# VH-VL binders against Gas vesicle protein F (gvpF), part 30

Target 1, 213 residues: Gas vesicle protein F (gvpF), of Haloferax mediterranei (q02231)
Amino acid sequence: MSDNLYTYGVIEQEDIELEIDGVAGAERVYTVDYRTLSAVVSDIDTTDPERTDEDVQVHNTVLQHVLEYDGGRTVVPMSFGMAFKNGRTLKGVMRGARRALRSALNDIEGTVELGVKIITSSEGGVSHDAIRADIGDRLSELSINETENDLFSDRLVVNKSYLVARDRRDDFDAAIDTIEEEYGDELTVQYTGPWAPYNFVDIHIGADQQRGR
Key: E = the ipSAE of ESMFold2; O = the ipSAE of OpenDDE; V2 = 0.75 times the mean of E and O plus 0.25 times the DockQ between their complexes.

## First folded at step 16 (VH-VL; framework fv_concizumab)

Design r68 (from r60 with heavy chain K31S, light chain V56G H98K; at its last look DockQ between E and O 0.73; V2 from the best seeds 0.73)
Fold by ESMFold2, look of step 16:
Structure r68 (fold): chain C 213 residues (1-213), chain A 124 residues (1-124), chain B 112 residues (1-112)
Amino acid sequence: as target 1 above (213 residues)
Amino acid sequence: EVQLVESGGGLVKPGGSLRLSCAASGFTFSSYAMHWVRQTPEKRLEWVATISSGGSYTYFPDSVQGRFTISRDNAKNSLYLQMNSLRAEDTAVYYCARHTYYDFWKDHRAFDVWGQGTTVTVSS
Amino acid sequence: DIVMTQTPLSLSVTPGQPASISCKSSQRLYHNYNEDYLNWYLQKPGQSPQLLIYYGSKRASGVPDRFSGSGSGTDFTLKISRVEAEDVGVYYCMQGTKRPYTFGGGTKVEIK
């Protein structure tokens, strides 16, 4: 009989149980408490889960559900593959990382991450710099923070992640809609999220967990 | 057959300049971002420069910023690295490398095709 | 800069036996969607590097299934289930998460 726990992320202590699809075919996602923190977990038959596109998507979908469930909460996301032999091992790791986890929860309190890619119908250039600046200014005003990803195609004029307060999401959504209307056929907008704020937390727990134990 | 061939390496004194070329064939060159990567005599690999598929975006590490420039001529399927103010630590085999196909939805950030390299030696 | 630390520096492996190479980054490598921008390259004797694994675990085109990558965050592993003569060379990990893009110091794999 397996006691292994796959971990998705950490939240402020809260009892949650969801009957949703989890990694490696799990059908239930729930919380394991350690003091004022809870780890979001599911049962798993291994400590070294296979990294597939499908299970990475499941991991992210679980975090999105938890992020939005019952009015929403702050979620510190974990990397894919964080599986622990048992609850005691998991709580030991949370104990060692408690201050870092608490700090991360405070830093991203009440926020979500939104991804924006903007693709122009023409190759980049001087005119695309003006478009990038205009769109960047408009979205930055609606966000708490942002990170930029590298641009490998001249058609990609914006590739950013935004940290956005939950109560500003409607304004951010409206800004995206307005940008699409104003630029029309000149731009294609890829707008994704909400995500747990992967790009706005700086934590990692346990090297051994990457290998399943 | 997808192929990258570097040229332009040689022996140069510190403070000198060289221009490396990379000839691409067998694929649509203008659809791919390109990189320069060097391998030191100690066999360490170091990323040196990146250029976007159309040439509008370039990136460099601090170690070469302001001394190296990267360019491309998509009409000639050619990638270039202009190296100025060369230092002994720039001695390396220089490879051009192709970025994996960028489909806007998923960035792989891997270098899937490498040339055979051209040797640059910077010494007194 | 993100420092990539590979261990061991070298492996001498009996033919047909497994090999395991560790790569540890000084900072997390994942970006959106839990996509770890960690790649593995093999440089065979006298050749240029060739891509083996990207996204920590995905095999590049033409790479046999005896190669597998695993790990996430800061700790990554390349495994060769059965080392063959053609697998001899130096293995490098590389992170593409944050400029400057950086490589590990390399792990030499040879057959004894």
Scores: ipSAE 0.672, ipTM 0.862, lowest interface PAE 1.0, mean pLDDT 88
Fold by OpenDDE, look of step 16:
Structure r68 (fold): chain C 213 residues (1-213), chain A 124 residues (1-124), chain B 112 residues (1-112)
Amino acid sequence: as target 1 above (213 residues)
Amino acid sequence: EVQLVESGGGLVKPGGSLRLSCAASGFTFSSYAMHWVRQTPEKRLEWVATISSGGSYTYFPDSVQGRFTISRDNAKNSLYLQMNSLRAEDTAVYYCARHTYYDFWKDHRAFDVWGQGTTVTVSS
Amino acid sequence: DIVMTQTPLSLSVTPGQPASISCKSSQRLYHNYNEDYLNWYLQKPGQSPQLLIYYGSKRASGVPDRFSGSGSGTDFTLKISRVEAEDVGVYYCMQGTKRPYTFGGGTKVEIK
């Protein structure tokens, strides 16, 4: 088998082994350590995996498993396609990015990302602003941070990502339920997560590092 | 055939105004967000403006914010760019571009159809 | 603003040979659900830009399979497995992750 390692994310140093589906047909997800950090990895036959919708979903699912593993873990997510030629190369990358990774872990400690999209049955109208303000205020109070995404449809009222403390997740869920109940058939809510905080961390891991350069 | 045709370009003095138009055909115009992108004489591409499918949301870079306005008339399959307080650095070929297939659940954030462009020259 | 850096500035390729263009972003381009909003465009001589690749690796409609996009995070690559005469032009990468949307400086591809 190839020594190549596909990487999903980074957590505090811990030995984890999961018998779950991984990218490119892997059936085992495990950790590779570098000092106080652990990379979540699986074996792969290439350093340039094909990006398919299926494997992207698998990638995200693995991260969700880790995120919720044994009461929850703080996870710095890596973008799809981060495969390294071997463990040594991966550790080298972790070494180079150690400060950034530690900083990111500290910033998102005990948090998850939640996605909220809300659409109306009607196109446009002054009511959208009121709805957006109301819902925005409610959810903002329950979150640590938020990002606003682009609105390319007039039916889209809310398109945000929220960074939420794990201990406030239930409150956030309840707020979503209340919103759905209150607005009834007028709105459709897409509530997704929990996710590793994709939109609230920024780490730089280059392709050159993947190649051991 | 899907097509975008820009018009309205020309020579204008600094501080002047110009209104560009884009005529769309071959697709359901009202279902797509639309964009303006310009290409400088140095061949750099710059995003200029975005408008949502129904026109409720508009976005601009800081470079044109407050000076440019984007609008659309879905009944006429038309996109517009009102440019005020024009500057020399606004000199470019202006393209209208269609947002890649989009619904509220899936967003590709690409421009899959471009017009032929209309030239705007701002010079004294 | 996210800065997009393309390399090289120009390529001269013998027909039938492969070509590779790099695009680096000043910050990660993934968004919700691990979507890399990185696009590649080709502007042929005397024409408007046309979409080649979106989401980093998805080919636009009608784009030949000799074109492929790869990469993630901050490093992306466009590859042409076998360059043809019709592939001549300037290639641009673009990020759609964060406003303002920004383009790379372009890579000119010529035939030897």
Scores: ipSAE 0.777, ipTM 0.896, lowest interface PAE 0.5, mean pLDDT 92
ESMFold2 (binder alone), look of step 16: mean pLDDT 91; pTM 0.944

## First folded at step 17 (VH-VL; framework fv_concizumab)

Design ctl66 (from r66 with heavy chain Y57S Y102S F104S W105S, light chain Y30S Y33S; at its last look DockQ between E and O 0.02; V2 from the best seeds 0.00; counts 0 for: pae O 4.9 > 2, placed apart)
Fold by ESMFold2, look of step 17:
Structure ctl66 (fold): chain C 213 residues (1-213), chain A 124 residues (1-124), chain B 112 residues (1-112)
Amino acid sequence: as target 1 above (213 residues)
Amino acid sequence: EVQLVESGGGLVKPGGSLRLSCAASGFTFSKYAMHWVRQTPEKRLEWVATISSGGSSTYFPDSVQGRFTISRDNAKNSLYLQMNSLRAEDTAVYYCARHTYSDSSKDHRAFDVWGQGTTVTVSS
Amino acid sequence: DIVMTQTPLSLSVTPGQPASISCKSSQRLSHSSNEDYLNWYLQKPGQSPQLLIYYVSKRASGVPDRFSGSGSGTDFTLKISRVEAEDVGVYYCMQGTHRPYTFGGGTKVEIK
């Protein structure tokens, strides 16, 4: 019987309780309040959870549920593995990070992150520059911000993350559909999300907070 | 046996040029992005260049952008680094390194095979 | 550029004893879907660097179980449960999340 809390992310203060799979076999996800903030947590038997592909995916799935649940909300995601000895320790961390967490919530208010990869059906068969320019212009106009990821394969001509307002999601989806229709078999679109905006926030929790968990 | 072998290092004066080569064997070279990484005399490691598996994308840090060019010849299993306008701070052992995956479906962003290195000394 | 800070700069270990190396990044390394591209390399005396650990905690092919990696966000650790003579060398962490890719300054491990 442990008081440890695994933390997924931070939202505007709200009481949430979900009976869904959590990290390390947890079956319940709920909130712990601190002032105007709530941490999204599960109970856990350790402050040093094992990082497995399965639990990383569970962490991300929990954040997707919270992002979309009951009309959706703004979510500041935490990195995998943020576990604390008890609620008091967690609230202490939130106290130390209150200004940064508030700023992050304001910066990403009402947004989601969407991932787009464009893969050509053959290397060098079509103008990669023309595809990149056309698609880039169309998707950038529908987003608030974007980040580029490196292109390691010649078939991968676009690899971007987009910060998109919730009320523009349908327009973004339609743009993706139109791109797929216009290019046909010349390319494949890998379109992912919605995610809590990992690439658009910069929240640091110090090593001493991890050690005290 | 997977192997990378660098060559072309030497002594050069500031402002000079050198071309490094990396010969690859024991794997399907055209399926991998490739990198150049250098190690300074102080033993610091610094990423220098990246080229995509077919050669259409290249990336450099600001410290070498515009001075260095990376290229590859997949028919010859060869990687190249053209270094121009060399400076004293470019003095290092230069390694070629293989990206950890064969396609974009598994991007680990690590360098899993390294060559032996070739030494570049930039000195008056 | 993301600065990767390793501690200690060096350590001298009695054979069979554990060792621990810290690597801290100046920015969060978590990518979309919690993809922390934090890697560890060992450069043995007179050799090229070799990959030990990638993706924070996954061992590269042929790397013994005594090597383990952990951490998240900005704070990462490499542990060697029992140091052996063949483990002598300089250990480097590297982040592959944000270009330019950057290495830590290195930690020299030697036997005493």
Scores: ipSAE 0.420, ipTM 0.782, lowest interface PAE 2.8, mean pLDDT 88
Fold by OpenDDE, look of step 17:
Structure ctl66 (fold): chain C 213 residues (1-213), chain A 124 residues (1-124), chain B 112 residues (1-112)
Amino acid sequence: as target 1 above (213 residues)
Amino acid sequence: EVQLVESGGGLVKPGGSLRLSCAASGFTFSKYAMHWVRQTPEKRLEWVATISSGGSSTYFPDSVQGRFTISRDNAKNSLYLQMNSLRAEDTAVYYCARHTYSDSSKDHRAFDVWGQGTTVTVSS
Amino acid sequence: DIVMTQTPLSLSVTPGQPASISCKSSQRLSHSSNEDYLNWYLQKPGQSPQLLIYYVSKRASGVPDRFSGSGSGTDFTLKISRVEAEDVGVYYCMQGTHRPYTFGGGTKVEIK
């Protein structure tokens, strides 16, 4: 059996074993420890997994699962495709990135990422600027941080990611509901999450470390 | 054969201490979280302690928190329960139990293997 | 703490007849089915408890198919389709969703 490990993210040290679908058909997700950190991993037969839409979704789903598991976890997400030759190699990477990982965990402690896209359904509706401002103000008040994503369509009024405290999630959800009620005739809201805070962590793990020694 | 064997039970006075041991065999001990569960004379089952597979995490109910410690030696396939400041209400048969994993090592938060138990009696 | 209440306290069953045991939790174990860690154990006379059902409905290894578990939220049930002499003992439910893990008071099953 291959000793290769696919990694999803990093959490506070904890022994977790989950019966869930993992990338490349894995059926078990578990943790590998390094001191106060645990990497969420699954077994994989390659260190260079193929990037498919399906596996990307699986990757995100695993992280979401961990994020919500047993009252919730703070999860530093790793980008798709991070696979290591073995546990030793992974631990080495964690060692090198320990400070950064700890910092990231601290920064996002008790938080989740939520995605909001608002799409206009009519050509002649209310000023997009006014709507954007109103919605933006409401959601900003309920979030710790936010990022603007690409407005890849003229119909896309809002495309943002929000970092939200877990204890404020219900408030955020309610705000979304209110927005839908107020603007639902003119706009479609795509509300997604909770997600690991992809847009609010900046950790770079070197490619050379993935190949193992 | 998968087996757990408890030892160390006995009679102890209130305020006394006792250390229980559990010897594991027939499986890779280090891959499993382990538990202590006790059964009172009234036949009630009570969760007493949990330790993670690596031993880094331990959990206790309030009833024994601060008095009991759980530890393990994976090299010796052994689980321990150190009981201090024992009380009459701690009287029970103490079972060592293995955390339940599926064939794929999935967590189901159950106990699939139990020892025969060791009796602890706290009496003046 | 989550209180687990089993009913009935005792049950006498004629061999070959079905049996049903209820386990109720004082609160919902989880908001999702993925976190309903409800287990059933059997303690036969003079023996240690043994796992019968885990995760509400999954049979442990070696457990006959006459045993089944079901339920959600706060209400769970263990069913024995045809009780056999070897099924005599005390049955316990346990929630493993929230610490502290808690057991029901047990249901004694006897043969008439």
Scores: ipSAE 0.020, ipTM 0.636, lowest interface PAE 4.9, mean pLDDT 89
ESMFold2 (binder alone), look of step 17: mean pLDDT 92; pTM 0.947

Design r69 (from r66 with heavy chain Y101H, light chain A60F; at its last look DockQ between E and O 0.84; V2 from the best seeds 0.64)
Fold by ESMFold2, look of step 17:
Structure r69 (fold): chain C 213 residues (1-213), chain A 124 residues (1-124), chain B 112 residues (1-112)
Amino acid sequence: as target 1 above (213 residues)
Amino acid sequence: EVQLVESGGGLVKPGGSLRLSCAASGFTFSKYAMHWVRQTPEKRLEWVATISSGGSYTYFPDSVQGRFTISRDNAKNSLYLQMNSLRAEDTAVYYCARHTHYDFWKDHRAFDVWGQGTTVTVSS
Amino acid sequence: DIVMTQTPLSLSVTPGQPASISCKSSQRLYHSYNEDYLNWYLQKPGQSPQLLIYYVSKRFSGVPDRFSGSGSGTDFTLKISRVEAEDVGVYYCMQGTHRPYTFGGGTKVEIK
């Protein structure tokens, strides 16, 4: 009976409907159009959804499905918790952000984000700098951009997110495989993705706009 | 009982130096990254320094970069802040704080244990 | 530097009534697949800060369920469903997403 829409991200205009788990127990994910854009949404009974680890994972899983569905597409991801009172409110927000959303779609066109963590068997040493430089150079050459995350454990020598063109994905995968083979038991590689490029997009939508009041 | 206890605060002239200590107890100190956070007389909180669990990685805001050094001695369960070239704006209560437990997949970047603080006054 | 702006600067609230504190960042905070490092601390009179809420909405151990956090992107909220006398103090939000890590200016909550 509620008209509230939970928003996952924005894509080039396209009609999508998926019968998959959505945030807050939704079972259907679909699109709402505004001109050349579509918002990926599900129905929700509040504009202030509870943030749980489970629903954050559902949000990310929905975006991964959309990212890869039917040949894949470019996805501008939204933060968790962006819910709007109705389709009219959502379209109003899209109208106000249209140029920013279009610019973001263009900036990340044909890309995915990949996460890489490299964990050593030791707490530290001079070889960690050499390992970090070697791996960093090899992966950076295969990416469009990268973001470094802070290192709070000495066993973590690489913690980066990479923006990678879809057509370079196989090369990046192969580089990861080669690194794992070359270093053997000295390193553990945690390789994740593909993700919608959270770390390479900046779209401001305020909480007051989410509630429509 | 998990505790952090700061010491080494005091009065120092501008341009001077001071070394703060933080004694940790009740947990495996070497498994946690540690921070220094200061609270100004205006009651604003400012992050000052971070050190990784083994000490290899340190981070500072530009306001103290090059003047402050953070270190730790995991055998003594101790964290240190060396403050050089002190300025009036460094006057604050300095807290040491423990980073939430890091498990490589999930990091909340919260400070879950704080000390009582030690006061640093930079004045002529 | 990310500026964290808290509103209001102070609240005077009748016991048992709700309170809401806003924390707005100068740029979005989400990072690494909705890993939003937005935390809330309470500093009670004469005490050190203590962690209340981390990761936007998770209550730290021992924090009553009348405290809740929400928000995303640039706009975050701490709510107290029923304010009690023990909730008096200064509330600070903090972002740990982008160095330098920064705190809001604080919101003083008083009982009246």
Scores: ipSAE 0.646, ipTM 0.853, lowest interface PAE 1.1, mean pLDDT 88
Fold by OpenDDE, look of step 17:
Structure r69 (fold): chain C 213 residues (1-213), chain A 124 residues (1-124), chain B 112 residues (1-112)
Amino acid sequence: as target 1 above (213 residues)
Amino acid sequence: EVQLVESGGGLVKPGGSLRLSCAASGFTFSKYAMHWVRQTPEKRLEWVATISSGGSYTYFPDSVQGRFTISRDNAKNSLYLQMNSLRAEDTAVYYCARHTHYDFWKDHRAFDVWGQGTTVTVSS
Amino acid sequence: DIVMTQTPLSLSVTPGQPASISCKSSQRLYHSYNEDYLNWYLQKPGQSPQLLIYYVSKRFSGVPDRFSGSGSGTDFTLKISRVEAEDVGVYYCMQGTHRPYTFGGGTKVEIK
C-alpha cells in the first residue's frame, strides 16, 4: 500500500491504535509521533482524497472516537482532506506547526464542542428574541466560548457552537433537556456532539506543505 | 423557470440615494434567504447584504453598514436594497442572488441563482 | 476579513487540455463540523456569475463532471479535466464561513 497518510487530528503524544473505519476504506487508525505530539492517521492511496458525505462522516466519527478514547482526549481537528505523502512529510508539517498545535491543544484542553440548532414550527412573523435570549443566556453560562452561525430562516431561533468543559458536559446536557421541556411544543432542538473543537482552533497548514513542495 | 430580475439602477451623485428592486419568479420566494452582491468596474465581487427568508434577520459588511438597508415583500416576491449616502466606491453592477436551499440542518452558504444585474454609477 | 487569493490571474488553455485554479484563504474556513464553505463560480462573458461548486467539491446541479473541486483548510483547487470552449470566462472562489463573505479576485480562462 502507498505510504500516504490521511490525517484526522493531533493529540498529546500517545500510542493509539483503533480498528475502526477510516477515510477511503481504511480499517485501521493509528498515531504518528513527533516529539510531544501525535497525529491521528490512517493509510490512504492518494494525497487528494475525494470529498464525499460518507467520508466526511467517517472523518468526524474517527475524531469522536479519539475524543472519547479511554476517558477522553484533547484533539485538535484537521479539516477533511489533509493527506500527506508519507510519515516524513507529516512529521515535517508537524514540526513547522508545532508551536501552533501546542497552543491549540492548550486552548482546548479538557473541552469539547457542542452544536445547538433550534427551529420553531411557526413560519415567519413571530419574534423569537425573548426565547433566543433566554436560551442563549442559559447555554452561555455553561460554556467557555461560543460561536454564532448565520440565521437564514426566520424559523431558525438558535444556530450556535459551544466550547464546553468536559466536566460541565452533564450540566449542558441537562440545560438542553430543560429547554426541550420548556419549549418542546413549539421548538425542535438539534443537539450534536461531542465534537473536536473545530470552531475554536485556528491552525494554518498549507497545501504546499501537505504535498511536500 | 427560476428567475431573478433586478431594476432601479442608474446614475446618482455622491451622497445621493437609490433603491434597487429584484423580482423573483419560478420558486417559493418566502422560503429562501436572499442576497445582494455587487461587481465593481474592476470585476471584483463583493457581498453587500443578506436577508433571511422571512426578513427578520439582515447582515451587512462594514463597508455598507448603516448606509444600506435590505428588505423584502414576500407577497410580491420582491427584494429591495435601499442605498443611502452613496459613495464613488459603491459604483458597481448589483446582483440579487438566491441562497442555496436551506433545510435548517445544513446550510450550503452559496448563491445558486443570480439576476442579470442592474448598474449603479455614483459620480459627481 | 478573510482574504481569498486566486492564482493564476489568467490561463490560456488548448481545448481538451486540463486546467487548474488555486484559491487560498488567509485563514482556515472552519465553521460547521468539517464543513468548509468554499464555493466556485463561473462568469461567462456578458453573463452573471453561476454556481459551479459548493462545499469545496460538490458540483451544483447541471455542472459537468469535468469540473472538480478539492482542498481543505486554507488551500483549495478547481480543476477542469478537459477544457471546452463553453468554459471560457472568469472563475471566482468564495468563502461563506465568516462574514463578511469574500470572493477571490478571479481567474480568467481563455482558449488558445
Scores: ipSAE 0.493, ipTM 0.842, lowest interface PAE 1.0, mean pLDDT 90
ESMFold2 (binder alone), look of step 17: mean pLDDT 90; pTM 0.940

